# Miniprotein binders against o77086r1339to1564, part 5

Target 1, 226 residues: o77086r1339to1564
Amino acid sequence: KSLEIAEQMTLLDAELFTKIEIPEVLLFAKDQCEEKSPNLNKFTEHFNKMSYWARSKILRLQDAKEREKHVNKFIKIMKHLRKMNNYNSYLALLSALDSGPIRRLEWQKGITEEVRSFCALIDSSSSFRAYRQALAETNPPCIPYIGLILQDLTFVHVGNQDYLSKGVINFSKRWQQYNIIDNMKRFKKCAYPFRRNERIIRFFDNFKDFMGEEEMWQISEKIKPR

## First folded at step 13 (miniprotein)

Design j3
Fold by ESMFold2, fold request of step 18:
Structure j3 (fold): chain B 226 residues (1-226), chain A 100 residues (1-100)
Amino acid sequence: as target 1 above (226 residues)
Amino acid sequence: SEEEFARLILEFLLEIAELLIKYARRKAEEGDPESAIEILEFAIEWARIALEIAEKLEEEAEETGDEEKIEEARELKREAEELIKEAEKLIEELRREEEK
């Protein structure tokens, strides 16, 4: 069921999230070099694969009623993911439902309204205010949205000099880095109490079975011509 | 207090510098000395700022005459200096191997 799917997605996310080392996040914020941050890149790649996998599962269905059933299943999975504090998989699936090839298809108004309500959590117009508030109220275990951690660290690194003037250390820069890293450590330490289900994990097959963006657009346009 | 905050930041900088050095050693052992050198240079940047903070804490402690605080600052200063030396030594070793 949807709950079990969400639990297994969360276990996979947690495995990858735990492997991310603190140097990787700081190095990526500095120069975005994949070679120096392999575990971080595997985690972000997993995010993208899950999103494309979900899009592909929907678009491959020729019957509109079957597509609606699958979208509703993903919505149920997303509700479970939010309840268990897995913001990373939640956003991966949301990005799939809100992607161009999917969004442009005509959905029942109930589906459209639910997707719009989920998008409010990631509204960037106020520096992800809704998400930051939700995260601040969240106790471990939790898998945070790594994209915002990286964005914040990148902003701090690029937007702040090491010194305010000759010989005057910029403590504010280091305090901001400290708080971001400390919070990440807090979530890395906690394990989810879910049992691994090898049948479901094998079914996911590391989310490798997905279409490229060009193919997805071609299918989307065949379903609903411009 | 201002001293407590400076010490928190100092210890954070040392922690990160140490983590970066360990991470760089693994990159070198994995056969990526170019990345290791870049990471070590980054570690030195963090450790040098920690050293500067330790030097300021030492100066402030010397003004008070508090021998306990003086020794604490000197220990942190030595720790930063050791991390810098360790990173610089490894960079030199890796660069010599690359040039061969």
Scores: ipSAE 0.824, ipTM 0.937, lowest interface PAE 0.5, mean pLDDT 90
Fold by ESMFold2, look of step 13:
Structure j3 (fold): chain B 226 residues (1-226), chain A 100 residues (1-100)
Amino acid sequence: as target 1 above (226 residues)
Amino acid sequence: SEEEFARLILEFLLEIAELLIKYARRKAEEGDPESAIEILEFAIEWARIALEIAEKLEEEAEETGDEEKIEEARELKREAEELIKEAEKLIEELRREEEK
């Protein structure tokens, strides 16, 4: 069941990812204006909604054993997402399991250890080296983590002048932009071979059923008082 | 070669400039001419750098006397010039409409 859920999450991600136009990521890198980049915004919102939806599914359960059961279910889904190269949903769910309201709850040692091992992929202390290496070895189909694409394009744009000196073009800036965009294009073109399952898609309900940060903290503190 | 790398970057810049112009036209059609103008100005930045690369490739090809490379560089130069002209014309049209 967890495999099917991962496949359907991936189909939804792919639909939104494919709609992102190259101008949108470049314009966002330039001025961070969401209005100019609507398809990118929808994809970014999808990431956040999925993460909050997962947090809410766990926190709404009154029984500690049921919460552990659901966390283990999300871990199984994440393992499938990793195998099918859906880094975006993988990181959305990891963000949920590693969020403050959830992480602070006392979990079995096995759960804590698995979440820590998953966090190694997104360790930012070496400029996401583990993730970048994994992505470099990844063949399509793949849904990359959009946040890093945007971060890289933003740093290249703000951190590099168009010219090194009068009349001398900064080819390094353009080469970096080319590589980021080319890799994104390579992944945009490949489709996943999964069939749509309307029961599962309807169950997700576009991940719109979630609690706000304040409510999640209130529930977390009720479960484990400070 | 260094020439092949410069051509790759030139073609990338032209591709992006063209995509930006197309995207700006849609923004204008959606009733957002101010965003369209900003996007067109960005497209011109990309196309101008492509033009400069094409001018360098043309100079180098002329020094070698390789007529096929000269023609290739001139085609790329014309493509960059037409993108700039197209974007500038659209900016003028949109600004005129805003002032009305």
Scores: ipSAE 0.838, ipTM 0.936, lowest interface PAE 0.4, mean pLDDT 90
Fold by OpenDDE base, fold request of step 18:
Structure j3 (fold): chain B 226 residues (1-226), chain A 100 residues (1-100)
Amino acid sequence: as target 1 above (226 residues)
Amino acid sequence: SEEEFARLILEFLLEIAELLIKYARRKAEEGDPESAIEILEFAIEWARIALEIAEKLEEEAEETGDEEKIEEARELKREAEELIKEAEKLIEELRREEEK
């Protein structure tokens, strides 16, 4: 069941990721305008919805044991996603489990340790070094974390002039862009050999059933007062 | 080599410029000419840098007398110029449609 869920998450992610065009990521890196990049926006929204959906599924459970069962199930799904090289859904679920409203609740030591171990992949203090290394070692099919691609492209755009001096082209800027885009292209070409499961897809319901952040905090504080 | 690197970057820039032009055309067809113009202007920025690289490669090839490299650089230069002209033409067409 956890494997099948991971496969269907990966299919949905792959469908959306494949629709993102190279112009969209470059345009977004330039002006941060979502309107010019509709497929990119849909993919980003999907990531956020999945995270909020997972948070909501956990927080709506009144029984602590049932919450723990759901968290353990998400951990199992994440392990499958990682094996599938689906970093998008993996990080979306990690964002849910590491969110303030959920992280502050009382969890078994094993859950806390597992979540912490997953967070090591995206340690911001190391500029995502572990993730970058894992991605470099990854063979297609793969769904990368789009947020870092956008961040890297934005950083290259803002941090580098097109020219070093009059008549001297900044090749380093263009080389950095090339490497980011080439890697993205590499992952975009490969399909996952999974079959669509309509029952599971309907269960996700495009991850639209989620609570806002304020409501999540209210529920969290009700479960465990500050 | 530095030349091979410059060529790789040049080809990349041309590819991106072409993709941006194609994307802008679709935006115009979708009824967003304003975004299309901005995308075309961005495409021209990429193609202009490509053109400058091609010009430098041509000059360097002329200095060495390598006819094959001269011809290749001229072809890439022509491609860059054509992309710029195409984008400029599309911008002009879209602006004329907005003034109507």
Scores: ipSAE 0.867, ipTM 0.940, lowest interface PAE 0.5, mean pLDDT 93
Fold by OpenDDE base, fold request of step 18:
Structure j3 (fold): chain B 226 residues (1-226), chain A 100 residues (1-100)
Amino acid sequence: as target 1 above (226 residues)
Amino acid sequence: SEEEFARLILEFLLEIAELLIKYARRKAEEGDPESAIEILEFAIEWARIALEIAEKLEEEAEETGDEEKIEEARELKREAEELIKEAEKLIEELRREEEK
């Protein structure tokens, strides 16, 4: 079941990721205007919905053992996602498990250790070094974490002038853009060999069944008072 | 080589400019001419840099007398100029439609 869920998550991510056009990421990096980048926005919304959905699935369980069972299931799914090179869904689920409302709850030591080990991939202190290395070593098919692509493109745009001096083109800026875009193109070329499972897709229900952040905090504090 | 690198960047810039123009056309067809104009202006920025690189490569090739490189640079220059003209024309068309 965990493998099948990971496969269906990956299919949904792949469908949305493939629709993102190169102009959308460049336009977003320039002005952060979501209206000009509808496929990019849909993909980002999907990431957020999946994270909130996972949080909601855990927090709605009243029994601590059932919560642990669900977290362990998500951990198994994440392990499969990682093997599938689906960093998008992997990080969406990680953001759920490492979210304030969930992380503050009492968990078995093994769960805390697993989540910590997953967080090492995106350690902010190293500017996603482990993720970048893993991505560089990854063969397609792959669903990258789009947030870092957007961040990198934005950083290149803001941090570099088009010209170094009058009449001198900043080639370094363009080379950085080229490398980011070329890597993104590389991951768009290959499809996942998974079959659509309508039962599991219906179970996801576009990940629309989630609660707001305030409600998540209220439930978390009810489970474990401050 | 520096020349090969410049050419790679030039070709990349042209590709992006073309993709932006195509994307702008679709935005206009979707009923968002304002966004289309902004995207076209962005495309022109990419194509202008491409044009400058192509001009420099042509000049360098002329100095060396490498006819093949001169021809390649001229082709890329023409492509850059055509993309700029196409984008400018589309901007003018879209602005005229908004004034009606």
Scores: ipSAE 0.865, ipTM 0.940, lowest interface PAE 0.5, mean pLDDT 93
Fold by ESMFold2, fold request of step 18:
Structure j3 (fold): chain B 226 residues (1-226), chain A 100 residues (1-100)
Amino acid sequence: as target 1 above (226 residues)
Amino acid sequence: SEEEFARLILEFLLEIAELLIKYARRKAEEGDPESAIEILEFAIEWARIALEIAEKLEEEAEETGDEEKIEEARELKREAEELIKEAEKLIEELRREEEK
């Protein structure tokens, strides 16, 4: 069931990812205006919805053993997502398990250790070095973490002027943009071989059923008073 | 070589400028001419840098007398000029429509 869930999450991600147009990521890097980049915005919104949906599924369970059972199921799903190169959904679910309201609940040490192990991939202290190495070794099909693509394009745009001096074009700026865009195009071309399962897709219900941050904290503090 | 790298970057800049112009047309057709104008201005920035690279390649080719490279640079120069003119013309059309 976990494998099939991961496959369907990946199909939904891929549908949104392939619709993102190159102008959208470049425009977003320039001015961060969501209105000009609607397909990109839908994809980033999907990431956030999936993360909050997963948090809510765990926190709504009254019984501690049921919560642990569901966390273990999410961990199994994440392992499948990693194997099929869906870094985007993998990080959305990891963000859920590592969120404050969830993390502060006392979990079995096996769960805590697995989550910490998964967090090593997203270690931002070395500019996501582990993730970048993993991605460089990845062949399509793949859904990369869109947040880093946008961050890289933003840093290149903001941190590099078009000219190094009068009449001297900054080729390094354009080479960096080229490499980011070319790699994204490479991953957009290849489809996953999975077949849609409408029962599972209906179960997700577009990941729209989630609680707000304050409600999640209130429930978390009821479970484990501060 | 340095020339081959400059040509790769020039062609990338032209590709992006063209994509931005097409995207801006769709924004205008969707009823958002203000965004379309901003996107077209961005496209012009990319195309102008491409034009400058093409002008440099033309100058270098003229110094060596390589007629094939001279004509190649002039074709790329024309392409950049055409994209700039297309974008400027559309900006003017959209601004005129906004005043109505």
Scores: ipSAE 0.830, ipTM 0.936, lowest interface PAE 0.5, mean pLDDT 90

## First folded at step 14 (miniprotein)

Design k4
Fold by OpenDDE base, look of step 17:
Structure k4 (fold): chain B 226 residues (1-226), chain A 100 residues (1-100)
Amino acid sequence: as target 1 above (226 residues)
Amino acid sequence: SEEEFARLILEFLLEIAELLIKYARRKAEEGDPESAIEILEFAIEWARIALEIAEKLEEEAEETGDEEKIEEMRELKREAEELIKEAEKLIEELRREEEK
C-alpha cells in the first residue's frame, strides 16, 4: 500500500512537472508573476496542497496511536518516494511532518529520528548541499524539488548583471542558467513506468481536503497545550 | 576550451530565445497580448547577447583564418538577428492590435 501510494503520487507529480515549460521558470525567476507561468503555478500549488493534506490527515485523528500509525505510514511512503527519485512529494510530506503543528506533538523517538534524518537532506544551513549532491548523482526518471530550481534561477537573475563591463558579457551568469535548465530538461524526458490506480487517485482527491494553518495550530494546541 | 564554452552558451541563448518567442505567440493566441509583449522583450534580451557572442566568435575566427568557423558563426549570427527581428515584428503587431 505505501509503495502504491508513492507510485501514484509520483505519477501525478510527473504529469504536472512535464507540463512546465522552460519559459515559465525563467519568467518566474525574473518577475515572480504567477499569471505568466500557469503550469508552474499548478505544480507549486500541488506541492502545497499535498503538504497541507498530509498535515490535515494526521491532525484530524483524535487518537494518539492512530496519529502515530499515520505518521509511520507517511515515513514509509517517503522512503519509497526517495527510492524512486521523487523529491517533490518527498519534500512535500517532509514539510508536513516537520511543520510546527505536527512537530510539536509528542512522538516516539524513532519517528523523531527518522524525520530528523530526512531533514538532513534539505538542511538550509548547508544551502541544500546534500540534496544537490543526491540530485547530481540521480539518473532519470526523477522529479526535482521545484522550489530550489526557482530559488536558484532567481538568485542567478538578481545576483548577476548581464554584462561585467561595457562590451564584456557575463558568461558565468549564463553558465549558471544553462546548468539549472539543462538539469531540469534532463529530468523532464523520462517517464515513470507506473500504471494509474484510479482508486488511490480518488483517495487523494487532488489533495483538496485540507484545513488552514490557523485551524491546524488550534488542533495541535488542543492535543498538546502550550 | 573557452571557444567551445562560448559556443555552448551561444546555442543555449538561441534556444531560450526561440522558446520564449514560441511561448509569447501562444500567450497572444490565448488573449493575453500584454504578457506576450513582455515575453518577447525578454526573448530579445537573450537573442541580443547571443548575437554579441556570435559576432565576437566570428571576429576571432577571422583572425585565425578558420573559414569553417567563420561560416558557422555567421549562420548563428543570422539566426540571432532573425529571432530579434521576428520578436520585434510580433511586438509591433500586438501593439497595433491593442490600439484598435
Scores: ipSAE 0.869, ipTM 0.942, lowest interface PAE 0.5, mean pLDDT 93
Fold by ESMFold2, look of step 15:
Structure k4 (fold): chain B 226 residues (1-226), chain A 100 residues (1-100)
Amino acid sequence: as target 1 above (226 residues)
Amino acid sequence: SEEEFARLILEFLLEIAELLIKYARRKAEEGDPESAIEILEFAIEWARIALEIAEKLEEEAEETGDEEKIEEMRELKREAEELIKEAEKLIEELRREEEK
């Protein structure tokens, strides 16, 4: 059932999200070195593995009707993820459905319309305005999109000097860092009330069963030649 | 107020500096002293700005004669100084070990 799958995806995300230490996001914003930020790296790797896993589940199906069933299943899962404020898994799955190898396949108009509507939440053309509005209205528990947290911290670090002039501290820089970090800490503290379901967790198999980008494109082109 | 905002930022800077120092110690214990030194230098940047804020708040409190507020600012100033001293000492220790 889609709800239970979404709950277990959220439980796994939350376990990784809570392990991320504040130094890790600040160090990554400073120099983008993955080695210094191992828990953050595990979280972003999990995001990518989930996305590639979902793409692979769809592309491995030879029958178009079966592919539509799987996409509709993922759409149902995404609707549940959105309701439980798991933006991170929501975006991982959206990234899969909107990926080149998947998007280029001819889908029923209803599927295409729903994916397009989901993309509105993460539209980057207005500095992620829709997402930021949704997040501002969100109460814990929540797993935010880590990519935007990192982007914001990077922009604050790179775009602001520590001093406005000699002896004049740039409080605006520190206030922006404070707000980003404080909000992240607020979401890290609140746990989801879900119980672990070992059958579903074993089915995920840590999302490790996925194809590489070249193989996915080859299969996509085999399904729909250029 | 302006003072309350400056104190909030001061305390945030101290919190982050302390977290960075603890994180650097773990990196050193894991056998990565080069990363530890870089993280400690970053921690000093945060703590030094905190020290400057504490110095200004202390001066303002001394002008008012509010003894309780003066002592509060002096405690925060000492905390910043101790974090800087701790980080500098650890950097020196790590560099000496690399020369052996």
Scores: ipSAE 0.830, ipTM 0.936, lowest interface PAE 0.5, mean pLDDT 90
Fold by OpenDDE base, look of step 15:
Structure k4 (fold): chain B 226 residues (1-226), chain A 100 residues (1-100)
Amino acid sequence: as target 1 above (226 residues)
Amino acid sequence: SEEEFARLILEFLLEIAELLIKYARRKAEEGDPESAIEILEFAIEWARIALEIAEKLEEEAEETGDEEKIEEMRELKREAEELIKEAEKLIEELRREEEK
């Protein structure tokens, strides 16, 4: 069941990721305008919905044992996602488990240690070094974390002039852009050999069944008072 | 080599300029001419840098007397100029439609 769920998440992610065009990421890096990049926005929205959906599924459970069972299920799904190189859904679920409303609850030591080990992949203090290394070693099929691609392109855009001086082109800027785009192209050509499971797809229901952040905090504080 | 690197960047810039022009055309067809114009202006920025690289590489090839490289750079220069001209023409067409 956990493997099948991971496969269906990956199929949905792959469908959305493949629709993102190179102009969309370059335009977004330039001006942060969502309207010019509709497929990019749909992919980002899907990431957020999945995270909020996962948070909501855990917090709506009244029994602590049922919550723990559900978290353990998500951990199993995440392990499968990591094995199939789906970093998008992996990080969406990690964002859910490491969210304030969920992380502050009392969990078994094993759960806390697993979540901590997953967070090491995206340690911001090391500029995502572990993630970048894992991605460099990854062969297609793969769904990368789009947020870092956008951050890197934005950083290159803001941090570099097009010219170093009058008549001197900044080749370093263009080389950095080339490397980011070339890596993205490499992953866009991938197809996952999974079959669509309509029952699981219906279970997701486009991840629309989620609660807002305020409601999540209220429920969390009700479960574990401050 | 430095030349091979410059050529790689040149080809990349031309590819991006072409993709941006194609993307702008679709935005115009979808009824967003303002976004299309901005995207076309961005495409021209990429194509202009490509043109400058092609011109520099052509000059360097002329100094060495490499006729094959001279012709290749002239072709890439023409491609860059054509992309700029195409984008400028489309901008003018879209602006005329907004004034009506």
Scores: ipSAE 0.869, ipTM 0.943, lowest interface PAE 0.5, mean pLDDT 93
Fold by ESMFold2, look of step 16:
Structure k4 (fold): chain B 226 residues (1-226), chain A 100 residues (1-100)
Amino acid sequence: as target 1 above (226 residues)
Amino acid sequence: SEEEFARLILEFLLEIAELLIKYARRKAEEGDPESAIEILEFAIEWARIALEIAEKLEEEAEETGDEEKIEEMRELKREAEELIKEAEKLIEELRREEEK
């Protein structure tokens, strides 16, 4: 059933991802104004809601064995998301499993080892080298991690002048922007061949049923006192 | 070649400038002329760099005498000029409406 869940998460991601317009990511990189980039904002909010929704599903369970079953189910979903090249949902769920309120609960060694292994993909210590290598080998369809696209575009804007000197155009700046945008366009172009499953979509309920950060910490501390 | 690379960048800059202008028009239609003007100014930055590249490529083509390349570069140069003019005209119209 975890394959079907991953497919439906990917379908929802793809619907929002394809609506993001190129001006939105360039304008956000320039001035970080959410009002000018509404479709991008909806996609970013979706990422955060999915992560908080997953955390809430785990923390609301009173029984430790039931919590372990749900974590293992999320791990299985994440493996399917990785195989279908949905890096965005993969990282949303990983951020949930690696979040403070969840990570601090004592998990079986196997679960801890798998989560730690998954975190290697997003290791930032070498400018996300592992993720960039994986993405470079990825063929469409794919939903890339939007956060890195935005970070890269922002860095290019802040770190590069339009001219290297008087009258000398900085082609390197524009080449970097071109490559980021071209790759994004390449992934927006290909659709996933999944059929909508209304039962699963209704179960997600747009991932809106989640707890706030304070409540999650209070429940986490009740489960495992400091 | 260096010429092919410069063409690629030129065409990319023109594409983005056009997208930004279209996006700005929609912001103006939504009742946000201040954002529209800012986006149009950004579009002009992209189109002006495209114009500079087109001018350099036109000069290089003229030195070779390749009439086909010369006409191609003049068309791209004209496109950049039209985008700049379109954006500047819209900025002026939006600022005039604010004075009313």
Scores: ipSAE 0.833, ipTM 0.936, lowest interface PAE 0.4, mean pLDDT 90
Fold by OpenDDE base, look of step 16:
Formats: structure tokens, sequence, C-alpha cells
Structure k4 (fold): chain B 226 residues (1-226), chain A 100 residues (1-100)
């Protein structure tokens, strides 16, 4: 069941990711305008919804043992996602488990250690070095974490002028852009050999069933007072 | 080589410019001419840099007497110019439609 869920998450991610066009990521990196990049926006929204959905699924459970069972299930799903090279859903679920409302709850040592180990992949203090290394070693099919692609493109855009001086083109800027885009293109062409499971897809319900952040904090504090 | 690198970047810039123009056309067809114009302006920025690289590589090829390279760079230069012209024409058309 955890494998099947991971496969269906991956199919949904792949469907959305393949619709993102190169102009969308470049335009977003330039002006941060979501309206010009509708497929990119849909993909980002999907990521956020999945994270909030996962948080909500855990927090709505009144019994601590049931919450723990769900967290363990998500960890199993994440392990499958990682094996499938689906970093998008992997990180969405990690964001849920490492979120303040959930992380502050009492968990078994094993859960805390697993989540911590997963967080090492995306250690921002190391500029996502572990993730970048893993991605570099990854062969298609793969769903990358789009947030880092956007961050990198934005950083290249803001941090580099088009010209170093009058009449001198900044090739380094263009080379950096090339590498980011080429890597994205490499993953965009890939299809996962999974079959659509309508029952599981209906279970996700486009991940629309989530609580707001404020409600999640309220529930978390009710479960474990400060 | 430095030349091979410059050529790679040139081809990349042309590709991006073309993709941006195609994307802008679709935005215009979707009824967002303002966004289309901005995207076309962005495309021109990419194509202009491509043009400059092609011009430089053509000049270097002329200095070495490499006729094959001169011709190749001239073709890429023409492609860059055509992309700029196409984008400029589309911008003008879209602006005229907004004024009606």
Amino acid sequence: as target 1 above (226 residues)
Amino acid sequence: SEEEFARLILEFLLEIAELLIKYARRKAEEGDPESAIEILEFAIEWARIALEIAEKLEEEAEETGDEEKIEEMRELKREAEELIKEAEKLIEELRREEEK
C-alpha cells in the first residue's frame, strides 16, 4: 500500500512537472510573477497542498498511536519516493513531518531519527549539497525539487549582470543558466512506468482536504500544550 | 575549447529566445497581450546576446581564414537577427491591437 501510494504520487507529480515549460522557470526567476507561469504555479501549489494534506492527516487523529502509525506510513512512502527519484513528493512529505506543529509532538526515537536523517538531504546550511550530489547521480525518470531550480535560476539572475563590462558578455551567467536548464530538460522527458490507480487518486482528492497553518498550530498545542 | 564553449552558449541562447517567442505567442492567443509583450522583450534580450556572440565568433573566424566557421557563424547571426525581428514585429502587432 505504501508503494502504491508513492507510485500514484509520482504519477501526479510527473504529469504536472512535464507541463512546466522552460520559459516559465526563466520568467519566474526574472520577475517572480506567477501569472506568467501557470504550469509552474500549479506544480508549486501541488507541492504545498501535499505537505498541508499530510500535516492535516496526522493532526486530525486524536489517538497518539494512530498518529504514530500515520507518521510511520509517511516515512515508508518517503522511502519509496526516494527510490523512485521523486524528490518533489519526498520533500513535500518531509516538510510535513518536519513542520513545527508536527515536529513538536512526542514521537518515538526512531521516528525522530528517521526524520532527522531525511532532513540531512536538504540541509540549507550546506546549500543543499547532499541533494545536489544525489540529483547529479540520478538517472531519469526523476522528479526534481522545483524550489531549488527556481532558487538557483533566481540567484543566477540577481547575482550576475548580462555584461561584465561594455561589450564583454558574462558567459559565466549563461553557463550557469545552461547547466540548470539542461539538467531540468533531462528530467522533463522521463515517464514512470506506473499505472494509474483511480482509487488511490480519489483518496488524495487533489490534496484539497487540508487545514490552515493556524488551525494546525491550535491542534498541535491542544495535543501537547506549551 | 573557448570557442566551443562560446558556440554552445550561442546555441543555447538562440534556443531560449525561440522558446520564449513561442511561449509569448501562446500568451497572446490566450488573451494576455501584455504578458506576451514582456516575454517578447525578454526573448529579444536573449537573442541580442546571441547575436553579439555570433558576431564575435565570425570576426575571429575571419582573422583565421576559416571559411566554414565564417559561414556557420553568419548563419547563426542571421538566425539571431531573425528572432529579434520576429519578436519586434509581434510586439508591434500586439501594441496595435491594444490601441483598437
Scores: ipSAE 0.869, ipTM 0.942, lowest interface PAE 0.5, mean pLDDT 93

Design k4
Fold by ESMFold2, look of step 14:
Structure k4 (fold): chain B 226 residues (1-226), chain A 100 residues (1-100)
Amino acid sequence: as target 1 above (226 residues)
Amino acid sequence: SEEEFARLILEFLLEIAELLIKYARRKAEEGDPESAIEILEFAIEWARIALEIAEKLEEEAEETGDEEKIEEMRELKREAEELIKEAEKLIEELRREEEK
């Protein structure tokens, strides 16, 4: 069941990911204007909605054992997402489990250890070294973490001049842009072989049923007072 | 080689400039000429660097006397010039229409 859920999450991600046009990521890297990059914005919003949706599903449960059951379900889904190379949904769910309102609740040590091990993949202390290595070893189909693509493109654009000195073109800047874009194009070309399951898609309900940050903190504090 | 690397970057810059121009045309057709103009200005930045690379590669090819290579570099240079001209004409058209 967890496998089927992961497959359907991946189909939804893929539908949005393939619509992102190369100009959109370059324009976003330049000026962060959402209006110029509508398909990218929809994909980024999908990431955030999925994360908030997952947090809400856990926090709305009044019984602690039910909350643990749901967290373990999300962990199973994340393991499947990792195996099918859907890093984007994997990180959206990891962000949910590692969020303040969720992390501060008392969890079994096994859950805490698994979440901590999953966080090693996105450890930013070495410029996302673990993630970059995993991605380099990944063959299509794949949904990469869009946040890092945007971060890398933004850093390259704002951190490098077009010229190293008068009349000397900065080829390093363009080579970095080329590599990021070429890799993204490689993943956009490949489709997942999953069949759409309308029952599961309907259950997700476009991940729109989520609480705001303030409400989530209020519920988290009711569960474990501070 | 160094020449092959420069040519790869040149072709990449041309590809992106062309994609940006096509994207800008769609923004204009959707009724957002302000975004279209900004995107076209960005496309010109990419195409101008491509033109500079093409000019240097053309000069180097002329020194070798390789007529096939010279023709290839001139075609890439022309492509860059055409993209810049296309983007500039569309910007002028969009600004003129907005002021009417």
Scores: ipSAE 0.832, ipTM 0.935, lowest interface PAE 0.5, mean pLDDT 90

